Miniprotein binders against q9bqp7. Designs and how they scored, part 169

Target 1, 240 residues: q9bqp7
Amino acid sequence: VPQNWFPIFNPERSDKPNASDPSVPLKIPLQRNVIPSVTRVLQQTMTKQQVFLLERWKQRMILELGEDGFKEYTSNVFLQGKRFHEALESILSPQETLKERDENLLKSGYIESVQHILKDVSGVRALESAVQHETLNYIGLLDCVAEYQGKLCVIDWKTSEKPKPFIQSTFDNPLQVVAYMGAMNHDTNYSFQVQCGLIVVAYKDGSPAHPHFMDAELCSQYWTKWLLRLEEYTEKKKNQ
Below, E stands for the ipSAE of ESMFold2; O stands for the ipSAE of OpenDDE; V2 stands for 0.75 times the mean of E and O plus 0.25 times the DockQ between their complexes.

## First folded at step 14 (miniprotein)

Design we16 (at its last look DockQ between E and O 0.80; V2 from the best seeds 0.79)
Fold by ESMFold2, look of step 15:
Structure we16 (fold): chain B 240 residues (1-240), chain A 103 residues (1-103)
Amino acid sequence: as target 1 above (240 residues)
Amino acid sequence: SERIKRLEELAKEILRLVEELRKITDDSYVLYLLDMAELLAEFALDAAKRGDLEEAEQLLKWAIEYLEWAVEEVKKLGVSPEIIERLERVLEEAKRTLEELRK
């Protein structure tokens, strides 16, 4: 139970987009700020046990690949994630044509993996857009706000390379989504709010991606967990 | 107690280096490496304050490894050689300090 509870939804804000829909999805620039990002909060509140497990996994990978091989593997994981997000932003942008896109960005197993999900995505309202929670003092860069099967969602795109564990904890994925939702819902740069979340896990081999839909009740449950992580982070940094 | 104090100062030096490196880049891969170094150094500081010297030394070793890795990646981004040389020199001093504490 958080000591300083704050609602994820904003009762003063419409649940529906404004009648004057923007012709282009929002893309608010991320600014360097003193306040922490969602990903930093989650990273800095990893438990010691999680860190030791990660380090053990790292050592096994180094034994298999060599140190330089492991660094190359890790670099490629980040690069492929970046390329995946860039490709999705390009695909979902209403202002771009196929001939203006980098063909290498569009041709990948990850993109093939999400095709069936993209059929259900419409009404894109934001892409790679900054959010800030001015009251709770955190920022983030959300991947996408769009309708999924008729529900307006914050959508987070994830690559998954098996086997796990990956370098970052997958248990934090729902917390990341709800943190973005809470920030967006209380950010004056946005005139509407979202009540649902979607996590899409894509596969390198093109296998069908797994969607993980989060309705308002589930989002509220994860929001409580996010608030605890944010409190832990704040208390940790206040005493430094 | 002298070893505890020196381990605490080393952890704090690592934390200062992390913040300095954050000013140089917004690259998500480098920022991940820096966040790991920071977390490990903070765990090491806590371990040193509890008197868990072997744990603190191991955590600092890992923190330094992440910092070295981060500097390697920053170098690939075309950062000024003067900045890189200074960072590498400070890291070598940190490594030497840790090796002295292990003896």
Scores: ipSAE 0.759, ipTM 0.894, lowest interface PAE 0.9, mean pLDDT 85
Fold by ESMFold2-Fast, scan of step 14:
Structure we16 (fold): chain B 240 residues (1-240), chain A 103 residues (1-103)
Amino acid sequence: as target 1 above (240 residues)
Amino acid sequence: SERIKRLEELAKEILRLVEELRKITDDSYVLYLLDMAELLAEFALDAAKRGDLEEAEQLLKWAIEYLEWAVEEVKKLGVSPEIIERLERVLEEAKRTLEELRK
């Protein structure tokens, strides 16, 4: 199936503000069901090479930390990521005030890392909100849709201990962003169009986060790659 | 072959179990562990179908490792005892399948 049959952008939608748009950010809850999520599609279509590289890294870490140490390390990475996203949602939501719990999260280096990015974020339209592509039948939970330096973006917050200065070093993150974008642009729960993406890599030590901006052309290129991953997933699961 | 049929049935059971757990939890770490177990079991089946039993054994061993960690984490979620028992049953079946591949 040619990718132009399933465009990322919806020609019936405008990216300009609409008077009927809600003044508070949308937060549609993700319904737990068997429709595949963006993260599931990406994880289930990893190559054998990627899996073997990951297992080699895991083995090296286990040699250094022990099995229990490695399990604690990985669970802590997931926990810190969750707390980072919770803190950002609180900061960007006009309906929430800093709570005692949230203030403890703000003492983490990750929040310090993103301060300069947050200064350029405005016009928040959606936070921790579910998207579904009605025709392609996949779902996702996006982090944020807001204006970044005057451009409406799907914004994805990432945590890292190591600097990742180039977008090429985060291979699946661009696919995740455009998958959310394409879903939102074709989801009846949303009325606006997003054409740009932003991946923000925050650092544990508080050093300045790296923003990786994706214009409409780059988003279209990654959308083609996402459609191939979705096709691989669909064929794989139908044949099982 | 009987080994391939057994491994195919195991992969299907893991897939069904992962889909059921996705309906009752959104814990990203648990889902990551389960997705890795599923993917590795599927790769093990593919290796076995290609006649590479050595690679199938290695991949299934890794799948079992992720499944063991997933069982530990799911127990912390307060899910029903029936789900935990089923996870443990699938884990034991995976271990038996691995031993059968070695014969």
Scores: ipSAE 0.728, ipTM 0.882, lowest interface PAE 1.0, mean pLDDT 85
Fold by OpenDDE base, look of step 15:
Structure we16 (fold): chain B 240 residues (1-240), chain A 103 residues (1-103)
Amino acid sequence: as target 1 above (240 residues)
Amino acid sequence: SERIKRLEELAKEILRLVEELRKITDDSYVLYLLDMAELLAEFALDAAKRGDLEEAEQLLKWAIEYLEWAVEEVKKLGVSPEIIERLERVLEEAKRTLEELRK
């Protein structure tokens, strides 16, 4: 049980989405602070076993691709992810705010992969927006807050070259989503509450993306795990 | 042992380098590399404290590799040559220290 329990949901916020569809999605800039990001917390609390597995994988990839080849591969993974998020932001942004859509950004297998999911996405509330949990002292940049099949969700878009048909295959992504939810639900910059999460795994080959919907119950379960990771991080940093 | 102490000091030096690099960039890829280096250096520090010297050395080797990549990427991002040169010097010193300790 976490020592520093904090609820994922804010009892002071109504569960009813305020019917005012904000005409423009929120985009709060991430401030450079000494406050750890969700990504940092998760990364810094990986187990030794996980790290060794990753390093062994890296060494195998270096043997296969060479060091420069592996560096290029890794760099390209990050670049493709970034471009995918930029493309999604462009797609989900209101037409009036659409900067000249770089048509080249839209021509990707990942974008093709998510088309069937995008059909079920509406009511975009936030895009690439910073969240801060003041009490728990962490920050994050969430990808999207929107309705998926009529349910308001924090949506996290992921790229993969391998199928991830199960939420368990998404590693710490569920923790990331609930961390963003918990922060947003208690961030004064947001007037609404989110009770659901959605992880969308997009595929490079354009095969249909896998949506992993997280209901309020599942979110609460992962929230407990997130709190434990946050405590581990906090303890680790106090001992340094 | 003196060897344990030196490994601990090297791990701490790597952590200092990570912190310095973290101040000069917000690039997500670089931050990933830095997080890996930091985590590996911390594990190395713990291994050294336990007397697992071979493990500590291996972890430090991997940490240094990530730092090398991080410095290379930061260089591409147009960071001041003076800063890069300083970081490269410290990194090379760390590599030499590790090599000395592995003998």
Scores: ipSAE 0.816, ipTM 0.916, lowest interface PAE 0.6, mean pLDDT 92
ESMFold2 (binder alone), look of step 15: mean pLDDT 85; pTM 0.856

Design we17 (at its last look DockQ between E and O 0.68; V2 from the best seeds 0.76)
Fold by OpenDDE base, look of step 15:
Structure we17 (fold): chain B 240 residues (1-240), chain A 103 residues (1-103)
Amino acid sequence: as target 1 above (240 residues)
Amino acid sequence: SERIKRLEELAKEILRLVEELRKITDDDYVLYLLDMAELLAEFALDAAKRGDLEEAEQLLKWAIEYLEWAVEEVKKLGVSPEIIERLERVLEEAKRTLEELRK
């Protein structure tokens, strides 16, 4: 049980989007402070076993690709992810705010992969927007807040070269989503609350993306795990 | 032992380098590399404290590798040559220290 319990949901916020929700998605800039990001917390709290598995994988990849080849591969993974997020932001942004759509960004297998998911996405409330949990002292940049099949969700877009048909195969992604939810639900910059999460795993080959919907109950379960990771991080940093 | 102390000091030096690099970049890929280096250095520090010197050395080797990559990437991002040269010197000293400790 977390020592510093904090609720994921804010009882002071209504679950109903206020009719006065701005037609334009929120895009709050990330303030670079001494406050740890969700990503940092999750990375810094990986287990020793996980790290050893990753290093063994890295060493195998270096043997296969060479060191430079592996560096290039890793760099490309990050670049492809970034481009995918940029493309999605462009697609989900209102037409009036659409910078000249780089048509080249839209021509990806990942974008093809998510087309069927995008059909079920509506009511975009935030895109690439910073969230801060002042009490728990962490920040994050969430990808999207929108309605998926009529349910308001924090949506996290992921790229993968391998199928991830189960939410368990998404590793710490559920923790990231609930961390963003909890922060947003208590961030004064947001007037609404989210109760659901969605992880979308897009595939490079354009095969249909896997949506992993997280209801309020599942979010609450992962929230407890997130709090434990955050406490671990906090304790780790106090001892340094 | 003196060897334990030196491994701990090396781990702490790597952590200092990570912190310095974090101040000069916000590139997500570089931050990933730095997070890996930091985590590995912390595990190395813990291993050293437990007297698991072989594990500590291996972890430090991996941490240094990530730092090397991070410095290379930061160099591509157009960071001041003076800063890069300083970081490279410290990194080379760390590599030499590790090699000395592995003998």
Scores: ipSAE 0.818, ipTM 0.916, lowest interface PAE 0.6, mean pLDDT 92
Fold by ESMFold2, look of step 15:
Structure we17 (fold): chain B 240 residues (1-240), chain A 103 residues (1-103)
Amino acid sequence: as target 1 above (240 residues)
Amino acid sequence: SERIKRLEELAKEILRLVEELRKITDDDYVLYLLDMAELLAEFALDAAKRGDLEEAEQLLKWAIEYLEWAVEEVKKLGVSPEIIERLERVLEEAKRTLEELRK
């Protein structure tokens, strides 16, 4: 139970779009500063046991691929993740034309994997947009805010193939979503709020992506866990 | 006690280098490598303060390896050769210091 509890939802904001909705998704620029990002908080609060397991896994990969092979594998995973997010931003932006998009960017197994999810996504409100929680003192860059099957969600896109450090505990994915949600709901750059989350895990071979929907009650449960991780990070850093 | 203090100083030097490198780039891959080096150096500092000297030395070895990896990736970003040479020299001294402490 966190000592400094703060609500995830803002009663002064609507969770529904109004009739004068803007036609261009928000893209708030990320301001680099000294306050931590969501992903940094989660990475820096890994336990020592998790880090030792990660190093054990890394050594096995190096035995299989060689040191240079492992570094190339890791670099490629980062590249593919960046290309996946670039492609999704392009696909979901209603103002872009095909001539403004690189068609090779759109050709990947990951994009094929999410096609069945994208048919249920509409009303895109934000893409690759910064969020800041000034009270709790953290920032993030959310992937997407849009309706999924009629519900406005913070949507986080994940590739299934990633290095062990990016494969945080399977429980960290929901923490990331609710951290973005809580920040957005209290960020003055946004005039609306979101009460649901969606995590979409895509596959390199094009197999159908797995959606994980999070309703408001589930988001509230994970919000408590996020606050504990943020407290842990803050306490850890003040001792240095 | 002497070895504890030297291991703590090495961990803090690694942390200072991480902060310096973080100012040179915003590349997500490099930042990930730096974040790992930071976490390992912080665990090493805690281990040294507890007197777990072998654990501290292993954690510092891993932290230095992540820093070396980060410098390799920074070279690909077009950072000036004189900055790269200085970073490599600092890292080589850190490796030498750690090897002396293991003796």
Scores: ipSAE 0.754, ipTM 0.892, lowest interface PAE 0.9, mean pLDDT 85
Fold by ESMFold2-Fast, scan of step 14:
Formats: C-alpha cells, sequence, structure tokens
Structure we17 (fold): chain B 240 residues (1-240), chain A 103 residues (1-103)
C-alpha cells in the first residue's frame, strides 16, 4: 500500500457534459518544468529485471537486423508513432486541417488498422492535451479523451509492427493511462470525470487493432501501482 | 572508492544533461535514449556500491551505447554546438569511467 494514497476519482465531479463545456476539444499545451512527467516517472522506475528483458530483446534484434538496422528500426518506431498520433488528432478534430489533406498520413496501415475502433469513438473532449496533478505533483500529455462505445475514456494510441506491443510499452501502458486519468480528474482546467481507459494497439500491416478496455475497477487497481511508482521516483530524487 | 565516486559524478551529470535537454526539445526518441542512459548509469552505480563490479561494467557499457546513439540523434535536431559538445564530453567521461571499472 502506498504511504501517501490519494483517490483516482474525484467525488465532486460528474462524467456528464456540463452546459459550460467547450464545443471544441481541449488542447492545453504542456509546460515542462521541474515537475516530472508520467513517462519520465515510469521510465526512471523500471526494475532491473525489466531493463535486462529489454536488453535481451535488443540483442536478439541486433542479431537479426545488424546494429545500424536496429537503430533504423527503433527510430522508425518513434517516427511512425508520431505520424500515427498526428493523423488521429487530425481525424478526430472537428475542424478540417492541412494535415487532413496529407495523403501520406492518412494512408498508413496503422490508420487502416484503427478504422473499426474509430467508428465507436464519439464525443471527443480533449486531444493532445496537458494534465497536471496539483497535489501529487506530476504532469502528462494525453492523446485523447472521448466516448468509446458510450463510455468516457482516456484513450492511448499505440503502434506495433507485429501482433504484440513494443516490449517497453507492454509493462506500463495501463499505468500511463490511469496516471493521466487521475491527473485530469483533479486538474482545474477540466470539469468532467473520467473513470475508464482504453489502450488501442494498431498494426503496421493494417490488421484490426486490438482495444484493451479498462473499467473503473481495473483503473483503481492500476492506480495503486502508479502511486507506488510515483513514490519510488520521489524517493529516488530525494536521495540525489 | 574512486570508481564509485566517478560513477556517482557521471550519473549526476547525465541527469543534469537530460533535464537541460528536456527544456529545449520534445523529440521523444532523443529523450528515450537519454532516459535509458541515465537509468542504466544509476543501476551501474548501485551495482558498484554492492561490490558487483562485473554487473556495473555491463550496465555502464549499455549506458554508453545509449549515449552514443543520443549524440548521433541530437546532432540532427539543430541544437546549439555547446549542447553537442557537452554530450560528447559526458560520453567520453562515461568511457573513461568504464576503463576505471576494468582495472
Amino acid sequence: as target 1 above (240 residues)
Amino acid sequence: SERIKRLEELAKEILRLVEELRKITDDDYVLYLLDMAELLAEFALDAAKRGDLEEAEQLLKWAIEYLEWAVEEVKKLGVSPEIIERLERVLEEAKRTLEELRK
């Protein structure tokens, strides 16, 4: 049990739209400062076991691709992820942008992969938007907040070249989602409450994306694990 | 004890460099490489403090690999020559620290 427990859900908030809510999705810019980001906390609190698993995976990939091939593969994973997120933001935005006319962004296998998920997404409330937990002192940049099959969710878009997620993201994806959720639920820039999460793994070959839905109970379980990772990060920082 | 002091100083310098670069770039790949180098250097320090110099050497070797890739990628971002020089200096210090662990 975390020593400094704090609730993920805000009992003073509703998941119903407020009449004063903006008609367009929120996009609050991320202000980087001494407050740690969700991704930084998670990366800096990986276990030695997780790191050795990643290094063993890396060594296997280098045997297959060569060192230069592996570097190219890894940089392409990040580049394709960035392009995928840009395309999704464009598709889900109510206003047509210049990005929507970029044929190369919209014709990727990843976009084809996610089409059936997008048909179930509506009521977009935030896109590429910053969240901050004022009490627990962490920040993040979430991908999307929208209704998935009628449930308001923090949605995280992931890319995979094979039918399995990139090994680094496999361990911490649910923690990332609930960290954003808890921050948003207590961030004064937002008026609504989110209780569900969705991790969407899209595939490069266009095969159907896998949605991993997280209900309120599951989110609460992962929230406890996130609080422990945050405590580990804070303790580590004090000792430096 | 000198090898532990060098690792401790190296880990702190990598941390400072990562924090500085986070203020001037949002490139996820570069930040990933730097965060991995920092984490591995910290694990190397922990291993050295436990007297496991073989594991410390292995972990620092991996940290150096990520630092080398980070230098290559940062050069593509158009950051100041001073930042690139500092990254290269930290990389050389890491290589020197690895040599000391082997002794």
Scores: ipSAE 0.724, ipTM 0.879, lowest interface PAE 1.0, mean pLDDT 85
ESMFold2 (binder alone), look of step 15: mean pLDDT 85; pTM 0.857

Design we18
Fold by ESMFold2-Fast, scan of step 14:
Structure we18 (fold): chain B 240 residues (1-240), chain A 103 residues (1-103)
Amino acid sequence: as target 1 above (240 residues)
Amino acid sequence: SERIKRLEELAKEILRLVEELRKITDDPFVLYLLDMAELLAEFALDAAKRGDLEEAEQLLKWAIEYLEWAVEEVKKLGVSPEIIERLERVLEEAKRTLEELRK
């Protein structure tokens, strides 16, 4: 149990839409400062076991692809993820950005993979938007907040290349989602409450994406684990 | 021991290089590589303090590899050649120091 427990949900907020809600999704810019990001906290609190497993995977990949091939593979994974997120932001945005769509990106296997999930997504409230938890002192950039099958969710879009998935991206996905959720629920730039999460794993070959839905109870369980990681990060930095 | 002290100093030098590189770029991929180098160097420092010299040396080798990769990526972003040359020089010195300590 974390020593400085704080609730994930804000009792002063509702998940129901307000008349004062903006007609377009929010996009608050991320401002870099000394406050750590969710991704930095999670990466800096990886266990030694996780690091050695990652390095073992890396060496297997280098054996198959060569060092230059592995570097190209890894940079391409990041590039494809960036393009996938940009395409999804464009698709889900009602603004003129739709006219600037990259046709090639919209035809990618990842976009084909996620089509059936998008049919169940509506009521988009935030896209590529910054969140900050001023009490717990962390920031993040979330992908999307929208209704999935009628429930308001923090939605995180992931890409996967079978048979050689990028293993580091899989360890802490639920913690990342609940960290963004808790921050948004206590961020003055937002007025609503999110109680559910959704991790969508899209596949390069266009096979159907897999949705991992997290209800309020599951989010609360992962929230406790996120608080422990945040506490570990804070203690680690305090001692050097 | 002298070897422990040298490994600790090398780990601290790597951590200093990570902070210098963070000031140069906001590129998410470069930041990912720097975060990995930092974590590995911190584990290496802990291993050195515990007297686990072989583990410290392995972790430092991996940290340097991530730093070298980060510098290669930063070169593609059009950073000053003078800054890149200095970073490459310091990295080569760190790499040689580690090779000497591993022997």
Scores: ipSAE 0.648, ipTM 0.845, lowest interface PAE 1.4, mean pLDDT 85

Design we19
Fold by ESMFold2-Fast, scan of step 14:
Structure we19 (fold): chain B 240 residues (1-240), chain A 103 residues (1-103)
Amino acid sequence: as target 1 above (240 residues)
Amino acid sequence: SERIKRLEELAKEILRLVEELRKITDDPWVLYLLDMAELLAEFALDAAKRGDLEEAEQLLKWAIEYLEWAVEEVKKLGVSPEIIERLERVLEEAKRTLEELRK
């Protein structure tokens, strides 16, 4: 149980669109570097067991690819993820024309993988947008806020390679989503309430992406775990 | 133990070097590598304080490997050769210190 508990949902907010909502999705730039980001909190509170498992995977991959081959592979995985997010932002932004989009970014297997998910996405309200929880003192950069099958969701886009783990543990993905959700729900730059999450895992070969939907109850459960990770981070920083 | 204190100081030196590299780039991939080096160095410091020399040495070795990787990535971003050369010298000194402590 977290010592500094705070609710994920804001009773003063609604998930319904209103006349004051912008017609263009919000894209608030991330600018504060002193306040820890969601990803930093999660990275800095990985368990020793998780780190050793990651190092075992790394050593195994180095045996297969060589030192330079492993570095190239891992850097390319990161780059592919970055390009995937850029392509999705372009696709979901109503201000982008098809001719203005990089055709090569739009043709990846990852984009083919998410086509069936995108058909169920509408009402985009935020893209690559900064969130801050002023009371709990953390920041984040969320991928997307939109309706998925009629439910307003924080949507997190992930790429997956068959070898796992290839960077950070995927087990923290639900914590990342609810951390963004709780921050947005209490961030004065936003006026609406998000109660659901969606993690979409896209595949390089174009195989259909897997959607992992998180309802309000599940989000509340992961929110408690996120608060514990945040408390652990704060305690570590205080002890220095 | 003298060896414990030296491992603690090496871990602290690595943590200082991580913070120095954070000031020269905002690249997300480099920052990820630096975050890993920081976490490993923090675990190494804890292991050293508990007297687990073998674990501390292993964790420090991995932390240095991530720092070396981060420096290689920073080279691709056009950081001045002078800064890179200094960082490489400091890392090589850290590696030599660790190897001497392992014995």
Scores: ipSAE 0.616, ipTM 0.834, lowest interface PAE 1.5, mean pLDDT 84

Design we2
Fold by ESMFold2-Fast, scan of step 14:
Formats: sequence, structure tokens, C-alpha cells
Structure we2 (fold): chain B 240 residues (1-240), chain A 103 residues (1-103)
Amino acid sequence: as target 1 above (240 residues)
Amino acid sequence: SERIKRLEELAKEILRLVEELRKITDDPYVLWLLDMAELLAEFALDAAKRGDLEEAEQLLKWAIEYLEWAVEEVKKLGVSPEIIERLERVLEEAKRTLEELRK
């Protein structure tokens, strides 16, 4: 039970579209300052057990690839993830907001992996857009807000190199999604309400991506866990 | 004990280096490496305070590895050679300090 509970959903907002909604997806730039990001809060509140499991994974990878091979692997995972997100933003943007397309980005196995999910995505309202929760004092950069199979979702695109494990634990992905959702629902730069989440895990070999849908009830459950992580972060930094 | 004090001082030195490196880069991969080094150093500090020297030494070893990788990546981003040389020198001293403490 968090000490500083705050609702994920905003009672003053509707999830129904209206005429005042912008026709072009929002892209608010992220203004970094002393306010912590969602990813920093989650990383800084990893449990000791999670850290040791990550280090065990690292040691196994180093045994397979060598130290230089592991460093190349991890830096490449970050680079491919960045390129994947850039390609998705380009694909989902209307022509007026399109960025220059790179043929190599569009030919990625990750893009092929996600094609069947993209067919169910429409009504894009925000892309690579900053969110801030002024009351709870955190910021984030969400990937996408769009309708998935008719439900307005915060969508988070993840890459996975099968059969190799992720650099980060997948356990925190739902917390990341609801943290963005709660921030957006209370951010004055946005006028709509999001109640659902979607985590899409795309694969390097082009095999079909796995969608993990989160309804309003599940989002509310993960929101409580996010509030606890945020409280842990704040308490940890208070005496440093 | 002297060993506990030295481990705590090393952990705090690592935390100072993390903050210094954060001021010279916005690269997501480097920031992730720095966040890992910070978390590991904080756990090492807690382990040292609890008298778990073996765990503290292991955590500090891992923290230094992430810092070394972060410096290596920052070097690729065109940071001044003078700054890189100083950072590498400080890290090499940290490694030697840890090696002496692990004996």
C-alpha cells in the first residue's frame, strides 16, 4: 500500500473522441531536468535479486561471446531498439509529420515481426511524446498512443533477439506502460483519457510479434505497484 | 574496520564518477551503463555497512566493469581526449584499490 496514492484515471476526462482533438499525432519534446524519468525510477528500484539475476545472465553471455562480443551485443541491442522505434514512428506518422525513411530500417526483421500487429492499429493520437505527472513529479517519453482493436492504448514497442534474453527484465514493462498512462491522463498537454495498455514484443528473426494487452483493471493493479516503486525511489534519494 | 571504511570510500568514489559522466552525455546506452554502476555501488555500500565484505567486493567489481564500459562508449562520442585520459586513470586506480582490498 503506497503512502501517496493518486488515481491513474482522470475523472474530468473522457475516452471518447471529440471535435477539439488534434488531427495530427502529438509529439511533445522531452525536456530533461532534475525530475526523474520512469525508466530511471524503475532501474534505480530494481531488487537485489533482480540485479543478481541480470549479472548471472551477463556472465553466461560473456562465456558465450567473450567480453568484447558481449559489449558489442548489448550496444547493438540498444542501437537496433532505437532504429526500430524510429521506423515505427515513421510508419505510423501521417505524411505531414514523416521523418526521412531509411530503407535499412524498413527492411528490419523487427518491422516484419510487427506487421500483423500494425494492421490492428489505427487512430494514432501521440508518437514519441513526452509526458509529465506534475503532482507525482516524474516524466517519461511514451512510444505511441493509438487504438488497438478498437481500444485506445498506450503502446510500448519492445525488441527481443530470440533465443537470447533481454538486457532488461520484462517484469517492469507493465509498470512503464501504466506510469506513462497515469502521467498522460493528468498532463495538461493532453485532453483524452487512456485506460488500456499494450506491450508488443518484436523479434529480430521476423517471427510474429507477441502482443500483451492490459485492460483497465490490470492497469489499475500495475499502477499501485508503480506508485510503490516511485515511493521507494523518492525515499532512497531523500537521504543521499 | 579499515577494510569497511575503504570499501565505503570506493563505493562513494564510483558514485561520484557516475555523476561526472552523466554531465557529459545524453546517450541512452551510456546512461543505462551508468545507472547500473550507480545501483551496484549503492548495494555495495549497504553490504559494506552490514559487514558483508565479500558481497561488497563483488558488487564493486561489477560496478567498475559498467563504468569502464561507459567510459569506452563515451570515448566513441568525441569527448575530449584529456577528459577520457583522466577518467581512465581514475578507474584504473579504483580497480587497483579493489584488487588490494580483495586480497
Scores: ipSAE 0.619, ipTM 0.845, lowest interface PAE 1.4, mean pLDDT 85

